# Ledger of designs, part 394: VH-VL binders against q9h9l3

Target 1, 176 residues: q9h9l3
Amino acid sequence: PRKMVAIDCEMVGTGPKGHVSSLARCSIVNYNGDVLYDEYILPPCHIVDYRTRWSGIRKQHMVNATPFKIARGQILKILTGKIVVGHAIHNDFKALQYFHPKSLTRDTSHIPPLNRKADCPENATMSLKHLTKKLLNRDIQVGKSGHSSVEDAQATMELYKLVEVEWEEHLARNPP
Below, E stands for the ipSAE of ESMFold2; O stands for the ipSAE of OpenDDE; V2 stands for 0.75 times the mean of E and O plus 0.25 times the DockQ between their complexes.

## First folded at step 19 (VH-VL)

Design Gf5 (framework fv_fezakinumab; at its last look DockQ between E and O 0.90; V2 from the best seeds 0.84)
Fold by ESMFold2, look of step 19:
Structure Gf5 (fold): chain C 176 residues (1-176), chain A 120 residues (1-120), chain B 111 residues (1-111)
Amino acid sequence: as target 1 above (176 residues)
Amino acid sequence: QVQLVQSGAEVKKPGASVKVSCKASGYTFTDYYMHWVRQAPGQGLEWVGWIDPDSGGTFYAQKFEGRVTMTRDTSISTAYMELSRLRSDDTAVYYCARGDYSYGYEFDLWGRGTLVTVSS
Amino acid sequence: QAVLTQPPSVSGAPGQRVTISCTGSSSNIGAGYDVYWYQQLPGTAPKLLIYDNSNRPSGVPDRFSGSKSGTSASLAITGLQAEDEADYYCQSYDVSLEAWVFGGGTQLTVL
């Protein structure tokens, strides 16, 4: 099967005053951008703040959402053994309560060659929206209806492809 | 100073519970996972589980599920581990250790340990 | 049995080199997870010695080095000193157990 996937997650607020970030959607795409997984996920705790302006999650999405424990099992089966690409990907792994091997992790928010292509400082943390606009000439996360994790995962994979050869060679010379 | 300060030694009877504490200072408590690791006398290290102090989420080693509860109080930067239905083979030093979740997973800061003795 | 296998003991004379092996499996080191090493001096808590297979924290002398290959890792100590007498533990993550796992520990004796 395919060795590389991209992931993006959306979070809602749970716990006191909605301060806890809980997973409410996860999308995974393959190298070609085809959707391997895209589910709304029901957090194990009551949702206090849907954070819809950023998450795109609304109450109707939770009606048939997959319970977190089940969704996590499905997602981890897809991720295990693969190179996983994401943007600020540690937040996605934290929401999944998951540890992925560092050597199999690619974070487009911290790839120096990507920042260089965007005329940004090599060690800056750049937003997915900014990198996608500048390097792919596309607008993502448009409007006030929130982000699409499918769109974001697809954009993340396309961004990685711009530096894939250079970065994979760099990592081979400089193992983590 | 960046440090983890643990509660003092405990002596318990089989069947009792123990709750040990771990107070963080000198760093942002909610930015790191807190792990618990135990070491029976003359034995090696054994991972018990972790708590995310930010969310309160926990994950326990299968061996301890049903007997361990990890909690925290963010207002005093303190993590807790409670182990119930104690038995003699739970006698160990219990350590808390800070672990990153972003760009490495190392346990870079350890408490000095809390000896829990379970004796009849 | 410990999930990661280490020799129970190793010995060396002052100034010599020793190595401590750490053997895992396809569900931990072999799955790509990094290896961490801890030194535990008698009566003290463990201290991080090596992270991400081969990196040293500030204050750890360069005579300590680590490496990883396949399903195994190794800690090398050169220029042995009396204060190196300690227990050494390797650690990694096991994706099948969903657990952080340690080796059984290696007691280093400086002769």
Scores: ipSAE 0.735, ipTM 0.898, lowest interface PAE 1.5, mean pLDDT 92
Fold by OpenDDE, look of step 19:
Structure Gf5 (fold): chain C 176 residues (1-176), chain A 120 residues (1-120), chain B 111 residues (1-111)
Amino acid sequence: as target 1 above (176 residues)
Amino acid sequence: QVQLVQSGAEVKKPGASVKVSCKASGYTFTDYYMHWVRQAPGQGLEWVGWIDPDSGGTFYAQKFEGRVTMTRDTSISTAYMELSRLRSDDTAVYYCARGDYSYGYEFDLWGRGTLVTVSS
Amino acid sequence: QAVLTQPPSVSGAPGQRVTISCTGSSSNIGAGYDVYWYQQLPGTAPKLLIYDNSNRPSGVPDRFSGSKSGTSASLAITGLQAEDEADYYCQSYDVSLEAWVFGGGTQLTVL
């Protein structure tokens, strides 16, 4: 069986009005929640909006941030060949300008058994925060300091583990 | 109607540049990547690169890095591909193609193609 | 030379079954990336025929089917019809090249 990792990325606003979401932090954890990667990333364009309330990113974090191209290489090296778990993960992949095999992708925002377990509609898109609270009885993304991508990645992995057996069996029976 | 309308055929000299346009209609332009694929006469399909119309981010095939520039104008839902330092082997029909980045990667919508002829 | 290998041509009589192979490697199909198939009628742009290995878009008849195994994929056409005469291309993503890649194309002739 392939190794499994969870990923979460934080974005800042770039472009003329800061409407462009650019990768500014990426965290990757293994199956046990150990941090494999956690770096601040310097976007190729000037940051207009740090979106600190959500991203947790501040100007000081960009002083020694890893340039995007370099960070991307590091991250892809970790992700390649692995089952990658994330929440609304395609946003992370988009920010990375990366295509991960669909068969090796696990998006906790689109796992009906997970929603069912949380007493949510199976086809609804629930937030990571809500699922984490409901199923793990843990509060994440609290306060005004912004999100912790490490915390979010860990939570995502823990959520997936709750339905891993069932979902993996489902995927095995229903290949694309 | 959902469609991609491309600019007309181009004839260029070696060393020149060509800029092909692709206007999207019938869908939200920024919700899909715009890929560019070319096909030399009698040959197969070759991927050139993609642009994210939302962010303007681009990713090019290594073969074209340094010579290709993809841009977009969201106000008119139009993507552009510019290829510089043209040579004879750049002669091809150039297609724009819509591709999802989320739960599907398929190129599900294609323009009719733009013939670019490079000849001395 | 295309990254994905297809036979240059296949042929069949009306009503027959034909198969087009698409052979990749460990860095694309074998890496878990899905295979897509496109039909290109003479003088036209490619059209999506199969996505995610075996799914048909609306409007594509069930005579067309796709499969994937290991590092290879296959397109099967049953009940071959004259209108099926076209070029067929497989497509996938190559992680080593960081590029979408196509097969060399297969010309299908209906006899």
Scores: ipSAE 0.918, ipTM 0.951, lowest interface PAE 0.5, mean pLDDT 96
ESMFold2 (binder alone), look of step 19: mean pLDDT 92; pTM 0.939

Design Gf6 (framework fv_fezakinumab; at its last look DockQ between E and O 0.03; V2 from the best seeds 0.00; counts 0 for: pae E 14.7 > 2, placed apart)
Fold by OpenDDE, look of step 19:
Structure Gf6 (fold): chain C 176 residues (1-176), chain A 120 residues (1-120), chain B 111 residues (1-111)
Amino acid sequence: as target 1 above (176 residues)
Amino acid sequence: QVQLVQSGAEVKKPGASVKVSCKASGYTFTDYYMHWVRQAPGQGLEWVGWIDPDSGGTFYAQKFEGRVTMTRDTSISTAYMELSRLRSDDTAVYYCARGDYSYGYEFDLWGRGTLVTVSS
Amino acid sequence: QAVLTQPPSVSGAPGQRVTISCTGSSSNIGAGYDVYWYQQLPGTAPKLLIYDNSNRPSGVPDRFSGSKSGTSASLAITGLQAEDEADYYCQSYDTSLEAWVFGGGTQLTVL
């Protein structure tokens, strides 16, 4: 079986009005929640909105941030060949300008058994915060300091582990 | 109707540049990547690169890095591909193609193509 | 030299079954990336025929089927019809090239 990692990214606003979401932090954890990668990333364009309330990113974090191209290489090296778990993960991949094999992708925002376990509609898109609270009895993304991508990645992995057996069996029975 | 409308055929000299346009309609322009694929006469399909109309981010095939520039104008839902330092082997029909980035990667919508002829 | 290998041509009589192979490697199909198939009628742009290895978009008849195994994929056409005469391309993503890649194309002739 392939190794499994969870990823979460934080974005800042770039572009004329800050409406462009650019990768500013990426965290990757292994199956046990150990941090494999956690770096601030410098977008190629000027940051207009740090979105600190949500992203947790501040100007000071960009002083020694890893340039996007370099960070991307580092991240892809970690992700390649692995089952990657994330929440609304395609936003992370988009920010990375990266295509991960669909068969090796696990999006906790689209796992019906996970929603069912949380007493949510199976086809609804629930937030990571809600699922984490409901199923792990843990509060994440609290306060005004912004999100912790490490915390979010860890939570995502823990959520997936709750339904891993069932979901992996489902995927095995229903290949694309 | 969901469609991609491309600019007309181009004839260029070697060393010149060409800029092909692709106007999207019938869907949200920024919700999909815009890929560019070319096909030399009698040959197969070759991927050139993609642009994210939302962010303007681009990713080019290594073969075209340094010569290709993809841009977009979201106000008119139009993507552009510019290829510089043209040579004879750049003669091809250039297609724009819509591609999902989320739960599907397929190129599910294609323009009719733009013939670019490079000849001395 | 396409990254994905297809036979240059296949042929069949109306009503027959034909198969088009698409051979990749460990850096694309074998890396877990899905295979897509496109039909290109003469003088037209490619059209999506199969996505995610075996799924048909709306409007594509069930005569067309796709499969994937290991580092290869296959497109099968049953009940071959004259209108099926076209070029067919497989597509996947290659990690070594960081590029979407196509097969060399297969010309299908209906006899």
Scores: ipSAE 0.904, ipTM 0.945, lowest interface PAE 0.5, mean pLDDT 95
Fold by ESMFold2, look of step 19:
Structure Gf6 (fold): chain C 176 residues (1-176), chain A 120 residues (1-120), chain B 111 residues (1-111)
Amino acid sequence: as target 1 above (176 residues)
Amino acid sequence: QVQLVQSGAEVKKPGASVKVSCKASGYTFTDYYMHWVRQAPGQGLEWVGWIDPDSGGTFYAQKFEGRVTMTRDTSISTAYMELSRLRSDDTAVYYCARGDYSYGYEFDLWGRGTLVTVSS
Amino acid sequence: QAVLTQPPSVSGAPGQRVTISCTGSSSNIGAGYDVYWYQQLPGTAPKLLIYDNSNRPSGVPDRFSGSKSGTSASLAITGLQAEDEADYYCQSYDTSLEAWVFGGGTQLTVL
């Protein structure tokens, strides 16, 4: 049986005017929400905009941050062979400069049964914060200190569990 | 001497397989991804895939999925690429290239290439 | 067909400036992925020339420069020398293909 993990990343702005999103934190949790990985990551380019209000990333976090290529290697070792759950997960994979097999990828922003449980249109892209409040009665991303990728990864795993049986059966009948 | 030393040229028939080797020296083999890139005669560069020598994890370009296998032997710092069910359009020079973690994902060290010729 | 589009050839006289374009799309350069440039001298393996759009590795002269804007990138070579006669390739990542992609290459001739 394949092991399942959830991932969430925080990005900072690099490139001209800080418009490029570069990985600055990554958290991975197991099925029970235990933290398997949580590191601040030093982007390969100059950080123009820490985006702290949303990312929670500050200059002090970069002092001992793991260089991107090393962190990427560590993260990919954890992801290899596993079902990986995330929210709008294509952005996380883009920031990692990596793709995970589609058959092993679960994106809580694109699961119609999950939207249906939240009384949302099945084709709508709902925020993690909204789904978590509606379905778990929990407030995440609270305050002005930015998001916690650990908290967000844990919430993402719990949301997936709500539809896991139904969605895994759907994917078995409709391989990507 | 930091270098990548590749195996010698190969001549194969359509339908056969080829296995190309790439031996790293002068640096820690497991600290860097190993990429494979090919170049058909008179043509441009085409990325084939990568292997993480530390974990053995691989990723292949969609075009080669099902025909390519990348492996490594960390005890001799050597990466391998095997391409099966060869066709004449697989005739190319096959390069191994190190992805430098300190510079992102640029290929800062290349082997000299291995010519693989597929002909009847 | 290459995902990144380069002119097939450019030429210039010694001492002049040439520019090689690299045109991508919203799924690669336009998505914010960096551009890398490689020089391939006749009969040799490619050599890294520019990384992260505009940076030079040690040993690459400052007459080589790179830039990126929108969905396109450019390599400029000033003070053209005979030994610059080579093929030049741009590279980026493409999220639709989920692959590293190269331009088709540009053959530079020094007249």
Scores: ipSAE 0.005, ipTM 0.478, lowest interface PAE 14.7, mean pLDDT 87
ESMFold2 (binder alone), look of step 19: mean pLDDT 92; pTM 0.936

Design Gf7 (framework fv_fezakinumab; at its last look DockQ between E and O 0.92; V2 from the best seeds 0.86)
Fold by ESMFold2, look of step 19:
Structure Gf7 (fold): chain C 176 residues (1-176), chain A 120 residues (1-120), chain B 111 residues (1-111)
Amino acid sequence: as target 1 above (176 residues)
Amino acid sequence: QVQLVQSGAEVKKPGASVKVSCKASGYTFTDYYMHWVRQAPGQGLEWVGWIDPDSGGTFYAQKFEGRVTMTRDTSISTAYMELSRLRSDDTAVYYCARGDYSYGYEFDLWGRGTLVTVSS
Amino acid sequence: QAVLTQPPSVSGAPGQRVTISCTGSSSNIGAGYDVYWYQQLPGTAPKLLIYDNSNRPSGVPDRFSGSKSGTSASLAITGLQAEDEADYYCQSYDIYLEAWVFGGGTQLTVL
């Protein structure tokens, strides 16, 4: 019935001592992994820590980055009305200052059948890197030059597809 | 004991400002959004906005933009809502309410409310 | 006016069943957002009664039940008791307003 997208975001450190996570990149892919959105985003406040080892964000990426308010509007337009897949996706929604319907949200960090396929305890929270290696035989987030939100969103969609039929049927029988 | 304790009733003149406090205890203050909801006498509930105590980030209902400021002090687990340029129709009980931002959005813990009366 | 529409009042005799409707739109309940219900006893703060359309917090009797369909939701109360006399509010999120929205409230009278 509803179209499905996957999202992944990268954060930089803002606020005192750079401890606050602020959105600095967002990537959205469709069911087939085609990129619908991929932008560097300028936070509305001073960047204290680019967190480059994990975020892949460098100062040069911010020079022509889309201001947060504008990027947020573009992103929400894409997400509205869709099933949105992500990994620990509440962090992405929090960074967007956004509430997505629970019934339209799929979090690959909290899907028991996916953990079972990876030979992991059903209640464990597994990293995207770990699940992708075990279930897709792919290495993502390689090296120390940071993560790619496009690569991560694509991996997240592929992971969901592995359990999509089972999980969608489960949700239909057990609506929240 | 898990609770939200709000400051006492206030009486203000039109044009003044009021600052209401909400002290959290018995849970990790920075793990939840703090929402503010008001209720005029004999009327329903109206959402004012939220603050993320962890980041200090805020989001206000359009009706209150430019008049409301939400802040917090994490060292004493206290959230604040300041409403400026008060009018008589701002007379209401102002509640703070805790809300999750992860997978559930319910307001599962409420303060007892702070009556703010605006009269000339 | 409230974004979500509730009847202003409802009544029933002890032991009866009543329902309270909550009508939204395509920008809130119809967009897939869950419905939450709060009970407000006279002179007190609201208390969470139903979350995620139909779930009860611990301590809420199973004679309270919620449902959602299309752009509307319903709270059903069976086996009415005197203690159920209160105001009831539905709540959801509106993506267009970017706001948490409440119904206007329903005053339940137990006859």
Scores: ipSAE 0.759, ipTM 0.908, lowest interface PAE 1.3, mean pLDDT 93
Fold by OpenDDE, look of step 19:
Structure Gf7 (fold): chain C 176 residues (1-176), chain A 120 residues (1-120), chain B 111 residues (1-111)
Amino acid sequence: as target 1 above (176 residues)
Amino acid sequence: QVQLVQSGAEVKKPGASVKVSCKASGYTFTDYYMHWVRQAPGQGLEWVGWIDPDSGGTFYAQKFEGRVTMTRDTSISTAYMELSRLRSDDTAVYYCARGDYSYGYEFDLWGRGTLVTVSS
Amino acid sequence: QAVLTQPPSVSGAPGQRVTISCTGSSSNIGAGYDVYWYQQLPGTAPKLLIYDNSNRPSGVPDRFSGSKSGTSASLAITGLQAEDEADYYCQSYDIYLEAWVFGGGTQLTVL
């Protein structure tokens, strides 16, 4: 059995009007919620919008941030060969310019049993915040300081663990 | 109609540069990666790299790093691939191909290809 | 040399079943990456034939089927027809090379 990790990334706005999402923080936790990686990342382009209210990223965090190329290497080393759990995880992989095997990917935003457990439509896309509140009775992404990618990664892992057995069996019977 | 329309054939001398265009229509240009794949005469397919039309981010095969530049103009839904310092073994048909980055990676839409001939 | 290994050619008579193998390694197919197949008719661009190991896009007849096991994949064509004469390429992603990789291609001849 492969090891499982959860990932969450925060992005800032780059480009002429800040519409380009660039990786600015990445957090990875193991099955138990222990932090394996948590670094601020320096985008290759000038940051136009820190999106602090959502990202939690501030200018001061970029002073000693890890250059993107270096961070990417570090992150990929951790992810390689692992089952990677995330929420709307395609955004994280896109930000990393990375392709993870679909068979080793678990997106908590697209797990019908998880939605069912939360009394949500199975085919709806629910927010991590909502699912965490409903199923874990925990509030995340509160306040005005922005998200904590560590907290979000941990929540994502905990949510997945609720349906892990059922979902893994489903995937085994129904490979993509 | 969903399609990719590529620029016409090019003839270049060694050491020159070539820039091939690929215009997308029938879908949202920024929702898919644009891959470039080439095929030398009588040979197989070789992946060159991709560009994210949304961000402009690029990722090139190691073989082409330093020689290839991929760009896009979102206003006209057009991707460009420029290959510099051309040599004879760069002679090939160059394809642009649409690829998803989310839950599917397949190249589900291809241009008709652009023949680039490098000869002295 | 292609990262994925395919036989250079296969042949069959109309109505027969042919199989094209695609052998990878632990860094691509064996790493869990899906296999994709493309059909390239003479003088045309490649066309997606199979995605995610065994799924057919709309318009692809059920005569075409794909499978994956271990570090290898296979494309099977049943009820071979003259129009199936083409080159076939398998594709996957190699985590070591950080590149999309293709097989060397298989020329299918319908006798």
Scores: ipSAE 0.908, ipTM 0.947, lowest interface PAE 0.5, mean pLDDT 95
ESMFold2 (binder alone), look of step 19: mean pLDDT 92; pTM 0.939

Design Gf8 (framework fv_fezakinumab; at its last fold request DockQ between E and O 0.93; V2 from the best seeds 0.88)
Fold by OpenDDE, fold request of step 20:
Structure Gf8 (fold): chain C 176 residues (1-176), chain A 120 residues (1-120), chain B 111 residues (1-111)
Amino acid sequence: as target 1 above (176 residues)
Amino acid sequence: QVQLVQSGAEVKKPGASVKVSCKASGYTFTGYYMHWVRQAPGQGLEWVGWIDPDSGGTFYAQKFEGRVTMTRDTSISTAYMELSRLRSDDTAVYYCARGDYSYGYEFDLWGRGTLVTVSS
Amino acid sequence: QAVLTQPPSVSGAPGQRVTISCTGSSSNIGAGYDVYWYQQLPGTAPKLLIYDNSNRPSGVPDRFSGSKSGTSASLAITGLQAEDEADYYCQSYDISLEAWVFGGGTQLTVL
């Protein structure tokens, strides 16, 4: 059986107006929530907007940050061959300039049974914060200090575990 | 109405550069990657690279690293592929192709291709 | 030289069933990456025929079907028609190369 990991990334703004989302932190946890990877990452371009309120990233975090190319290699080494769980995970893969097999991808923002369990419309896209509060009775992304990608990755994994059996059976009967 | 319109055929000498354009219409330009694929005469398809029109980020096949530059102008929904230091084996039809990344990876929309001929 | 291996040609009579194989490796199809198929009619650009191993875009007849197993994939065409004469390419992603890769293409001739 394939190992399962959860990923969450934080992005900062680069480009002339800071509209480009560039990877600035990546956290990966295993099935038990143990941290496998958690690094601040230095984008290849100058940071214009740290988006600190959301990203939690500050200028000081970039002083010894891992260059993007190096970090990307480290991250891909971890993800390759794994079932990867994430929330709106296409954004993480996009930031990594990476393609993960769809059959090995689990996006908690697109799992109808998870929404159903949370008394939400099955076809709606709910936030990680909302699902975590509703199903785990835990508050994440609280305050103005920004998100914790480790916390978010752990929450994502825990959410998926709630519907893992049902969803994996569904996927087995209905391969993507 | 969803389509990719490419620039016309090019004839270049070895060592020169060529820049092919691909104008998108009928969909959100920044919502998909733009891939470039070439096909030499009588040969198969070869992936060159992709650009993310949203960010401007690019990823090239190793074979073309250092010679290819992909850019985009979002104001006119146009992607560009420039290939430099041309040689005879660069002669091919170059296609732009829309690639999904959120819901799939398939190349579901193709331009009609641009023939680039490199000859002395 | 193509990363994915296809037979260079296949042929069949109208109404027959033909199959086109696509053989990859552990770094692409075997790594879990989906297979895509494209049809290229003479003098035209490729057209998406199958995505995600076995799904047909709208407008593609159900005569076309795709499957994937292990490190290989297959395109099946039933009820072969004259208009099916074309080149067919399989495509996947290779994680070792970090590249989208194609098969060498298969020329289908309808006898």
Scores: ipSAE 0.938, ipTM 0.962, lowest interface PAE 0.5, mean pLDDT 96
Fold by ESMFold2, fold request of step 20:
Structure Gf8 (fold): chain C 176 residues (1-176), chain A 120 residues (1-120), chain B 111 residues (1-111)
Amino acid sequence: as target 1 above (176 residues)
Amino acid sequence: QVQLVQSGAEVKKPGASVKVSCKASGYTFTGYYMHWVRQAPGQGLEWVGWIDPDSGGTFYAQKFEGRVTMTRDTSISTAYMELSRLRSDDTAVYYCARGDYSYGYEFDLWGRGTLVTVSS
Amino acid sequence: QAVLTQPPSVSGAPGQRVTISCTGSSSNIGAGYDVYWYQQLPGTAPKLLIYDNSNRPSGVPDRFSGSKSGTSASLAITGLQAEDEADYYCQSYDISLEAWVFGGGTQLTVL
């Protein structure tokens, strides 16, 4: 059976007026929530806006950060061949400049049975914070100090497990 | 009205450069990748690379690294591909194609192509 | 040579079923990447025919169908018509090359 991992990334603002989102942290956990990867990543261009309130990234984190190209190579080696779980995961793949097989991708922001368990509209895009509070009785992304990508990746994996059997059976009958 | 309109045919000498344009209309230009694909006469399709019009980020097939540059101007919804140090085997029709980056990667919208002829 | 292998030509009479194979490897189709099919009529740009292995965009007749198994894919055309005479390309992503890859193309002749 294919191994499963969960990923979450944090972005900073680059480009004119900091409008471009560039990868500055990536965390990957295994099925049990153990951390496989957790690195600060130095974007290839100047950081204009650390977006610290949401990203949790500060200047000191960049001092010894792994350059994007090197980090990307490390991350892709972990992701290749695995089922990858994330929340709005297309943003993480875009930040990595990466194409993952659709059949090996699981997006907790687009799983109708998960929304149904949370008493949310089945076709709504629900935040990770909301689903985690409703279904796991946990508060994540607390305060204004920014998100933890480790915490978010772990929450994402736990959420997927709530619907894993049903959703994997659905996908087997309805290939993406 | 959703379409990609490419610049006209060009004739170049070996060693020159060519810049092909691709103007998007009827959809959000920055919401999709733009791919470039070429086809030599009587031959198959060959992927050249992509540009993300939102960030300006690019990714090129290894064969074209060092010779191709992809750019865009978001104010006029136009992508560009420039190929330098042209050789006769660069003679081809060059297509732009829109591709999603989210849940599907299909190239669902193509320009009509720009013929580039490289000859002495 | 093309990363994905297709027969160079296939033919059929009107009304018949034809299939076009697309053979990849463990670094593309075998790695789980989806297969896309394009139809190219003479003198025109490619047109998306099948996406995500088996889905048809709106406007593509249901007599076109696709499938994927292992490292290979197949395009089937039933009820063959004269206007189906075209070149057909399969496409997938290759993770080792980090590149979108196409088959060499299959010329379909309607007899």
Scores: ipSAE 0.792, ipTM 0.915, lowest interface PAE 1.1, mean pLDDT 93
ESMFold2, look of step 19: ipSAE 0.791; ipTM 0.911
ESMFold2 (binder alone), look of step 19: mean pLDDT 92; pTM 0.938
OpenDDE, look of step 19: ipSAE 0.928; ipTM 0.956
ESMFold2, fold request of step 20: ipSAE 0.761, 0.748; ipTM 0.907, 0.905
ESMFold2 (binder alone), fold request of step 20: mean pLDDT 93, 93, 93; pTM 0.949, 0.940, 0.941
OpenDDE, fold request of step 20: ipSAE 0.938, 0.938; ipTM 0.961, 0.962

